VH-VL binders against q0atu2. Designs and how they scored, part 234

Target 1, 119 residues: q0atu2
Amino acid sequence: MLDKKARIRTSREYRNVFEKGKRLSGRFLIIYYVENALDNNRFGFITNKKIGMAVIRNRIKRQLRAIVREYQGQVKNKHDIVLVARAGIGKSSFEGMEKDYIAIMKKAGLFARNANKID
Key: E = the ipSAE of ESMFold2; O = the ipSAE of OpenDDE; V2 = 0.75 times the mean of E and O plus 0.25 times the DockQ between their complexes.

## First folded at step 11 (VH-VL)

Design te24 (framework fv_dusigitumab; at its last look DockQ between E and O 0.86; V2 from the best seeds 0.00; counts 0 for: pae E 2.04 > 2)
Fold by ESMFold2, look of step 11:
Structure te24 (fold): chain C 119 residues (1-119), chain A 121 residues (1-121), chain B 111 residues (1-111)
Amino acid sequence: as target 1 above (119 residues)
Amino acid sequence: QVQLVQSGAEVKKPGASVKVSCKASGYTFTGYDINWVRQATGQGLEWMGWMNPYSGETGYAQKFQGRVTMTRNTSISTAYMELSSLRSEDTAVYYCARDYDYYETSYFDYWGQGTTVTVSS
Amino acid sequence: QSVLTQPPSVSAAPGQKVTISCSGSSSNIGDNYVSWYQQLPGTAPKLLIYDNNKRPSGIPDRFSGSKSGTSATLGITGLQTGDEADYYCGTWDSDLSAEYVFGGGTKLTVL
């Protein structure tokens, strides 16, 4: 799991990202992101009820958290980033979600130059 | 800015199919899901399903499962809804609507003008 | 038929206030945010309220929304003849076959 300081925790923190941040859409994910005033990144995860039952939504959140944790060292600092699951994500594989995350984070310019997947 | 422009009215016989188009402009088509909603004369709104234009994935209301197909052509920013085995009860105005994912829910922020489909013998 | 229950009609005089109720259950209104749509005669629906009580750009503040438990309410003050329309509540339902559900609609007459 992500460390406590790397989580967006309150509704106000989430609302700030949605209200002031940029939006980019991928195949199965949408990200909202905004620069923060901290030394670190924070991540949030949203699965709407249209995604399915709670057990499915919780599975997707766990998979997204695992993906974010794996690549967090490649993300440029000082951003609040919220991942929103899109309709149809329940039919995607873990690899499909991972590929989508990498692509959308690159489009947003949030990965460091010459990112390396070995670590 | 955002526009959803639908194809023209259709008159069909029972047992036929109809395919309604919905052309999007003023935004990145693949970035928002499209939903289809219909409304019989003098009646309320009835949700039919969603389609993710990026992935092509769909989710249909159980009532229409097996008769409805929702597709898209991303190169022309156009969504389609096809309803087969038409009955007189399918006479309605059919709308496409953009599904905006926001916070902890989503809602239909832009709607097409509607397409009247009349099923008569 | 309708998962969400609305009164079929409501009326009030110009300048007055009206409220329109929308009753649902824990799996829809209770667990999810409510939207309201206005449908003027002969036109497509238009988003009026989202996120229970937020207005899109261009919707005047005399339109308001609220939610309590499994019920939602649309309020309209300063009624104008141009407000004559059908009004629908809507939300996602998180039961086994996750679907979007609308109320049956409420016809507002300004008289």
Scores: ipSAE 0.616, ipTM 0.879, lowest interface PAE 2.0, mean pLDDT 90
Fold by OpenDDE, look of step 11:
Structure te24 (fold): chain C 119 residues (1-119), chain A 121 residues (1-121), chain B 111 residues (1-111)
Amino acid sequence: as target 1 above (119 residues)
Amino acid sequence: QVQLVQSGAEVKKPGASVKVSCKASGYTFTGYDINWVRQATGQGLEWMGWMNPYSGETGYAQKFQGRVTMTRNTSISTAYMELSSLRSEDTAVYYCARDYDYYETSYFDYWGQGTTVTVSS
Amino acid sequence: QSVLTQPPSVSAAPGQKVTISCSGSSSNIGDNYVSWYQQLPGTAPKLLIYDNNKRPSGIPDRFSGSKSGTSATLGITGLQTGDEADYYCGTWDSDLSAEYVFGGGTKLTVL
């Protein structure tokens, strides 16, 4: 589980990211990201209803949280980042999601070029 | 500016197939899902399905499963909707629409001009 | 026939206020944000309201949206002749394998 301080939790916080942040799309994920005034990053997770039933959405959200947790130490600080799951993600493997996350975060300049999974 | 430009009117016979195109411009094509919605003459809007231009994944309304195929050519930012085994009831204006994901929902913020498909013997 | 229910027609004189209702169920309007679309005669639909009550850029504040329970309402004040159109509500329905559903549409006539 992500630390509470590393999570976007309020509607206002989400709104701020959506309205002021940059948008970047990947294969399975869309990220909205904006600089914050904190010393840490905060992550939000959105699973659109078009993804499917609640059980699927919850699974995807759980998987995305796991991925973000795994790589959070490699993300540039002082950012609010919202991950929006795209349609079709439910058919993707965990590894596929992870690969897409890494790719999109690198493209956004939020990861170091040599960002890799930490064992 | 965002634009969705659809192909021209089609006239088909029952049992045939029709393929409508939707060319996107003014934004990153692979970044937004495309929905297809049709409207029979004098009738309401009917959602057909969505297509993720990046992954190629699709979700079809149950009514059209097995008969509709949504594809895309990313090199020319074009989405396609093919409907087979056409019936007279398929006579309608077909629209493509861009899907904007926002919070836990989405809405269609830009629409093509529509393509009239007429099915008649 | 439509999953969401709208009155088939409404009418009012210029300057008046009209409301268009959209009734659904817990699996659609109850759990999801509602959008409204305006379709002028002979044209493609246009996004009018999203997220229950938000207006896209260019939509005047004469148009408003609200949601309560399993119903949504579109309000139009200061009715103008140019408002004559068909109006559709729409949302996602989780009980229909995540399908988008529209209302049957409401024809607004400006008298």
Scores: ipSAE 0.680, ipTM 0.912, lowest interface PAE 1.0, mean pLDDT 93
ESMFold2 (binder alone), look of step 11: mean pLDDT 93; pTM 0.955

Design te25 (framework fv_dusigitumab; at its last look DockQ between E and O 0.81; V2 from the best seeds 0.63)
Fold by OpenDDE, look of step 11:
Structure te25 (fold): chain C 119 residues (1-119), chain A 121 residues (1-121), chain B 111 residues (1-111)
Amino acid sequence: as target 1 above (119 residues)
Amino acid sequence: QVQLVQSGAEVKKPGASVKVSCKASGYTFTGYDINWVRQATGQGLEWMGWMNPYSGETGYAQKFQGRVTMTRNTSISTAYMELSSLRSEDTAVYYCARDYEYYETSYFDYWGQGTTVTVSS
Amino acid sequence: QSVLTQPPSVSAAPGQKVTISCSGSSSNIGDNYVSWYQQLPGTAPKLLIYDNDKRPSGIPDRFSGSKSGTSATLGITGLQTGDEADYYCGTWDSSLSAEYVFGGGTKLTVL
């Protein structure tokens, strides 16, 4: 799992990202992102209620955390990023989620310049 | 400004199909789901389903499964709702509404003006 | 029949306060944020309250929302003739294949 310091945990922290951050939508994900004053990135995860049952939401959250963890070293530093899962994600494969994450993060310009090429 | 403009009134026979359009403007069309809600005369609001304009994925209310099809044309920022095998009970005003996904919530912050569909023999 | 239960009608004189209740269950109001929609006669619904108690821009503070348990309440103070409308509560219900559900609506009459 992500380190505690790499997680957005409080309502205040989430609110700050939502209010001050930029919003970008992909197929399965909406990201809100804003620069922070820290030396690390923090990630938040929201599974929209329209996804369905709690079991599904929890599964999706776990999968998204895994994806973020996999690519966290390639993300530009000093950002708070909240991932909001869209309704269709419940039927997606892990690979599909991963592709969507990569696509939306690229579109947001959040991958570091020295990051390895991601297909 | 965000705006949803729907197509004009429709009159259909029982058994026919109707396709209502909803043109969006003032925002990124593919960034927000479109919901469809209908309201029979003198009755309450009834949710029909959602459509993701980015992928075309949909979620329909069980009541309309197999009879409703929600689609979109991203090039013109337009959502469509087609209802087949029409019955007199389908006579209603049909609304499209933008779904704002914020934090752990989702609500309909902008609505079309509505499309009256009349089903009569 | 609506999943959420509202009183069919409420009425009060101008300047008075009214409340509209919305009763649900743990799978909808209990677990999800509630929104309220105002529908003036002959018009499309309009978002009035979101996230239980938040007002969109342009909605006066005379309108308030609250949620407790499996019930939500819309409050209107300083009632005006222009408030005469139908009011609907709405939320997502995960037990119904993640369907959005509305209340049956409440007709507010200003006497």
Scores: ipSAE 0.456, ipTM 0.868, lowest interface PAE 1.4, mean pLDDT 93
Fold by ESMFold2, look of step 11:
Structure te25 (fold): chain C 119 residues (1-119), chain A 121 residues (1-121), chain B 111 residues (1-111)
Amino acid sequence: as target 1 above (119 residues)
Amino acid sequence: QVQLVQSGAEVKKPGASVKVSCKASGYTFTGYDINWVRQATGQGLEWMGWMNPYSGETGYAQKFQGRVTMTRNTSISTAYMELSSLRSEDTAVYYCARDYEYYETSYFDYWGQGTTVTVSS
Amino acid sequence: QSVLTQPPSVSAAPGQKVTISCSGSSSNIGDNYVSWYQQLPGTAPKLLIYDNDKRPSGIPDRFSGSKSGTSATLGITGLQTGDEADYYCGTWDSSLSAEYVFGGGTKLTVL
């Protein structure tokens, strides 16, 4: 699990990323990201009602948290990053979400140089 | 600027199908979902479904399940909505709209001009 | 009929103020964010308000939105003849298998 300081916690913090950040979309995910004034990254996760029932939305959030935790050490620091589940994500596999995350983070330039060489 | 331009009006017989196109410009087509909304003469707006143009995944309103198909051709940035087994009650203006994700919701920030479909015998 | 309830019509003179209500339930307005759309006669709908009370660029501040409980309200001050239109509230509804729902629409007549 991501520890407390690596989480975006308030609606104001979330909205700041949407309002000030850059948007980049993939097959199953959209990321919004902005530099922060901290010494660490913070991650947020959004599954709006369009995605499905609460059971499905909670499963998707859990899977995305696991993916982010796996790769968090490779992410360039000092960013607030919100992952938004895209319509249709409920039909994807965990591996499909993971692949999409890696691709979109590389395209955004958010992985450190050493991480960018992994396949 | 963002623009959604739809195909021209159609007149159809009951039992036929219609396919309406929606050409997007001014933004990355695959980066935003397309929704379809219809409006019968003198009536309100009725949501038909969403389509993710990156993946091709769709979600249809229960009312239209089995009669509607939403597709796209990403090489020409065009979305399509096809409605089959047409009835006179399907006479309406059909709109495409771009879906914008913001925080815990989404909404339709740009709309096509509408396509009138008339179903009569 | 419509999941979200709006008055069918409202009217007022130029320069006046009106409000348009939108009533729903806990599965739509109660736990979601409301948008409002303006449809001028013979035209496509246009986004007017999002996230309950925010205006997209180009929408003047005489248009306002609010939400309380399971109800939302669109306010229009300084009415102009060009405001004569149909107004729709909309949001996602989880009780309808995650379908988008609109209100029935409110016809605003500027007398």
Scores: ipSAE 0.694, ipTM 0.897, lowest interface PAE 1.5, mean pLDDT 91
ESMFold2 (binder alone), look of step 11: mean pLDDT 94; pTM 0.958

Design te26 (framework fv_dusigitumab; at its last look DockQ between E and O 0.73; V2 from the best seeds 0.00; counts 0 for: pae O 4.8 > 2)
Fold by OpenDDE, look of step 11:
Structure te26 (fold): chain C 119 residues (1-119), chain A 121 residues (1-121), chain B 111 residues (1-111)
Amino acid sequence: as target 1 above (119 residues)
Amino acid sequence: QVQLVQSGAEVKKPGASVKVSCKASGYTFTGYEINWVRQATGQGLEWMGWMNPYSGETGYAQKFQGRVTMTRNTSISTAYMELSSLRSEDTAVYYCARDYDYYETSYFDYWGQGTTVTVSS
Amino acid sequence: QSVLTQPPSVSAAPGQKVTISCSGSSSNIGDNYVSWYQQLPGTAPKLLIYDNDKRPSGIPDRFSGSKSGTSATLGITGLQTGDEADYYCGTWDSSLSAEYVFGGGTKLTVL
């Protein structure tokens, strides 16, 4: 699980990201990201009801949190980032999700230059 | 401005296939899913499925599984819906619609003008 | 047969108020946000209400939406002749197949 300070929790925080942030779409994920006034990144996760049953949504959210946690040290600081799961993600493998996350984060320019694992 | 422009009317015989196009403009095509909805004459709206323009992934209504194929050409921002083994009951106006996703919501904020498909022997 | 249930028709005189009901179940309206679509004669559907009660830009405040339990309601006040159209509710169904579902539609006639 992500550190408490690394989580977007309130509706207001989510709204701020959606209204002021940039949007990029990947295969399985859409990310919304905006700079924050903090020294750390915060992540939010949205699993739309169209993905399917709650058990599926919860699994996807758990997997996305694991991916974000794995790479959080390589993400540029001072960003609020919301991950929105697309409907097709339910049929994806964990590795597929991970690749999509890496790809979209690279496209957004959110990974630090010294990131090694994502070269 | 966001626009979805569909191909023209089609007349088909039973057993044939029809492929309807939907050209998007005014926004990033790969950023939003495209849904297809049909409406038989004098009837209500019927959802057919969704297509992710970025990945090409799809989700079809159970009713159309095995008979519908949704694709896209990203180079020309165009979505396609192909329906095979046509029957008279497939006679309808077919719409493409853009899916707008925020938070945990999903709704169709822009629609094509519709394509009339007539199936008759 | 539509998954969501709407009255086939409603009618009222100009200036009057009308309501259109949309009845579903826990897996659709109960768990998901409801949208309403207006379809004028001979035209494509148009988004009227989203997220149960929000109006897109350009939609007058005469139109309102609400949701309670497994039912949703569209309200139209100050009815105008131009409001004569078909109205559809829609939402996602959180079933194994995750399908979008529409109501059967309601024809509004302005007397």
Scores: ipSAE 0.025, ipTM 0.688, lowest interface PAE 4.8, mean pLDDT 90
Fold by ESMFold2, look of step 11:
Structure te26 (fold): chain C 119 residues (1-119), chain A 121 residues (1-121), chain B 111 residues (1-111)
Amino acid sequence: as target 1 above (119 residues)
Amino acid sequence: QVQLVQSGAEVKKPGASVKVSCKASGYTFTGYEINWVRQATGQGLEWMGWMNPYSGETGYAQKFQGRVTMTRNTSISTAYMELSSLRSEDTAVYYCARDYDYYETSYFDYWGQGTTVTVSS
Amino acid sequence: QSVLTQPPSVSAAPGQKVTISCSGSSSNIGDNYVSWYQQLPGTAPKLLIYDNDKRPSGIPDRFSGSKSGTSATLGITGLQTGDEADYYCGTWDSSLSAEYVFGGGTKLTVL
């Protein structure tokens, strides 16, 4: 589970990322991201009801949290980052989501320089 | 300028199929889902399904399961909706719409001009 | 019958205010954000309100939205003849087979 300080928690915090941040899409994920004024990153996760039943949405959230936790040390600091699940993600594998996350974070320039070693 | 331009009107016999196209411009086509919505004359809007143009994955309204196929050609930024085994009640205007994912919901922020499909004997 | 219930028509004079209701259930309006779409005669629908109460760029502030419980409301003030249109609420339904649902539509007449 991500540390409490590394979580986007309030509706206002989420809306700030959506309204002021950049949007970049991959196969199963969309990220919205914006620089923050903190010394750390914060992550948020969105699976709206169009994704499917609650069982599916909960599985996706848990998998995305695990992926983010695995790579959080490689992410450039001072960013608020929201992951939005795209339609069809319910049919993806953990490995498929993980690869998509790595690719989209790299395209966004959000991985630190040494992240090339984890690719 | 985001734009969705659909193919022209179609007249079909019962039992035939129709394939409507929706060409996107002004944005990254693979970055947003395309939804299809139809409207019979003088009636309300009826959602048919979504298609993720990056992956090709789809989700269809239960009413259309087995009769509808939504596809795309990313090389020309075009989405397609094909409806088979046409019946008179399928006479409608068919719209494509861009699905914008925002926060814990999504909404249809841009719509095609509509394609009239008439099914008559 | 539509999953979301709207009055079939409303009328008001130019300059007046009108409200259009949209009634649903916990699995749609209750759980999800509501959008409103305007369909002018002979045209495609256009997004008017998203996220219950937000306006896209180019939509004047005399259009407003709100949500309470399982009901949503579109408000239009300073009515103009150009506002004559059909208005639809829409949202995702979070039941077993998640689908997008529209209201039955409301025809606004400006007399």
Scores: ipSAE 0.683, ipTM 0.890, lowest interface PAE 1.6, mean pLDDT 91
ESMFold2 (binder alone), look of step 11: mean pLDDT 93; pTM 0.953

Design te3 (framework fv_dusigitumab; at its last look DockQ between E and O 0.91; V2 from the best seeds 0.73)
Fold by ESMFold2, look of step 11:
Structure te3 (fold): chain C 119 residues (1-119), chain A 121 residues (1-121), chain B 111 residues (1-111)
Amino acid sequence: as target 1 above (119 residues)
Amino acid sequence: QVQLVQSGAEVKKPGASVKVSCKASGYTFTGYDINWVRQATGQGLEWMGWMNPYSGETGYAQKFQGRVTMTRNTSISTAYMELSSLRSEDTAVYYCARDYDYYEASYFDYWGQGTTVTVSS
Amino acid sequence: QSVLTQPPSVSAAPGQKVTISCSGSSSNIGDNYVSWYQQLPGTAPKLLIYDNDKRPSGIPDRFSGSKSGTSATLGITGLQTGDEADYYCGTWDSSLSAEYVFGGGTKLTVL
């Protein structure tokens, strides 16, 4: 899916982002993000049990991973970024999630200044 | 400072409807979901549903499906819960609460003061 | 009957300690994270513990939480008269199609 180096793996790593990071919310997503001490970005994905059954949660995670992979080359390095699915996301389209991701990442200032494909 | 301020007490007759408001301040209203919880006199807490104020999407507890409607007006940072076809057992204090995400969980970090709804003939 | 089971009441003297249990199932406490809420007489509930064992800002460390299997426990030490309240555990339940569930509540009396 994402490179192993580019994923947040442990409960402790996830909790650090929630405790130390900044929070921004969109229509279908919330991101938490913090600078890390690595040379690369790491991404995490959360679909709480409030989102729905496992089948729905797994579909959403797969779609979010695909979106992140598409745009990861445009993300400023050295950040841990957790995407949290918002209640109601189960009714969104892939394009709806993608638009929301782009908007929230721009608002957070996490895309590089020359993010030409994000207009 | 985060604050949720609810509308005043209501007295209703069986068969009527009630609409409770919850005005948010001190944070970005559309950034957090609102949940509704009720409590009958001398009883425990009962979850009623959630509402995403950005999208307007809702999810209701099965017990209230078909009788409850949760809405919002984002221009005044206000959430609403309407309960129809009221019965005496709907007599309770109704709370709004803000949803907070932490890792794989979510919890209610701020609560409104409550709105007493009395249903009597 | 509540999905999560708590004792109806507990009591202890000022300065002592007390624990409040919350028993559930694999579909709620067993596979999710527990919160605790304090409700002082005549007031709204207040978040006391989240993520099983974490305290929000402003909650003193004499309040603690833990979870083992399908059961959770709230611990309170150094009891004060101001701790007299109802205490509720809560979590999401996957067997109810994503519904939030509370325990029945425990009335704490400080005598």
Scores: ipSAE 0.734, ipTM 0.902, lowest interface PAE 1.3, mean pLDDT 91
Fold by OpenDDE, look of step 11:
Structure te3 (fold): chain C 119 residues (1-119), chain A 121 residues (1-121), chain B 111 residues (1-111)
Amino acid sequence: as target 1 above (119 residues)
Amino acid sequence: QVQLVQSGAEVKKPGASVKVSCKASGYTFTGYDINWVRQATGQGLEWMGWMNPYSGETGYAQKFQGRVTMTRNTSISTAYMELSSLRSEDTAVYYCARDYDYYEASYFDYWGQGTTVTVSS
Amino acid sequence: QSVLTQPPSVSAAPGQKVTISCSGSSSNIGDNYVSWYQQLPGTAPKLLIYDNDKRPSGIPDRFSGSKSGTSATLGITGLQTGDEADYYCGTWDSSLSAEYVFGGGTKLTVL
């Protein structure tokens, strides 16, 4: 799991990102991102109820957390980033999610163009 | 401004199929799911399903499983809803609606003007 | 027949307050945010309230929403003739393969 300081935890923090941040959509993910006043990035994860049952939503959250953790060091600092899973994500493979995450983060300018897995 | 413009009224016979279109403008089409909702005359709203314009993935209400097909043409920002094996009970106004994901909620913030589909012998 | 239950009709005189109830279960209203939609005669539905109690831009503060347990309530103060419409509550239901569900609708008549 992500370190506590790297997580958006409160409703207020989430609301701030949604209201003040930029929105960008991908195939399976929507990201809301905004600069923060911290020295680190914080990530939030939203699995909408239309994704399906709790077991599915929880699986998706685990997978997204794993992906974010893998690429955490390659994300530009001082951002609050909320990942919103789109309903179709439940049918996607882990690799498909990862690919979509990389693509959308690059499009947002939060990733380097040559971002790769951390060795 | 965000707009959803639907195709015109349809008259069909029982057993036929109908395909309603919904053209989106004023926003990134692939960025928001499209929902379809129908309303029989004098009746309430009935949700039919959602479609992700980016991936083409869909989720249908159980009631319409096997009979409804939701598709899209991204090049013209248009969503389609096809309902087959039409019955008289399918006579209704059909709406497309944009799905807005906000925090843990999802709601329909923009609606098409509706398409009247009449099924009669 | 609808998963969410609303009174079929409510009425009041101009200037008065009305409330519209929406009753559900733990799998829908209990676990999810509720939205309200206004449908004026002969028109498409319009988003009125989202996230239980939030108003989209352009919606006057005469309209309010609340949620408690498995029930939601729409409040309208300072009732105007233009408020005459059908009102629907809606939310996602996790017990129905993640289906969106509406209330049966409430017809508001301004006397």
Scores: ipSAE 0.616, ipTM 0.902, lowest interface PAE 1.0, mean pLDDT 93
ESMFold2 (binder alone), look of step 11: mean pLDDT 93; pTM 0.953

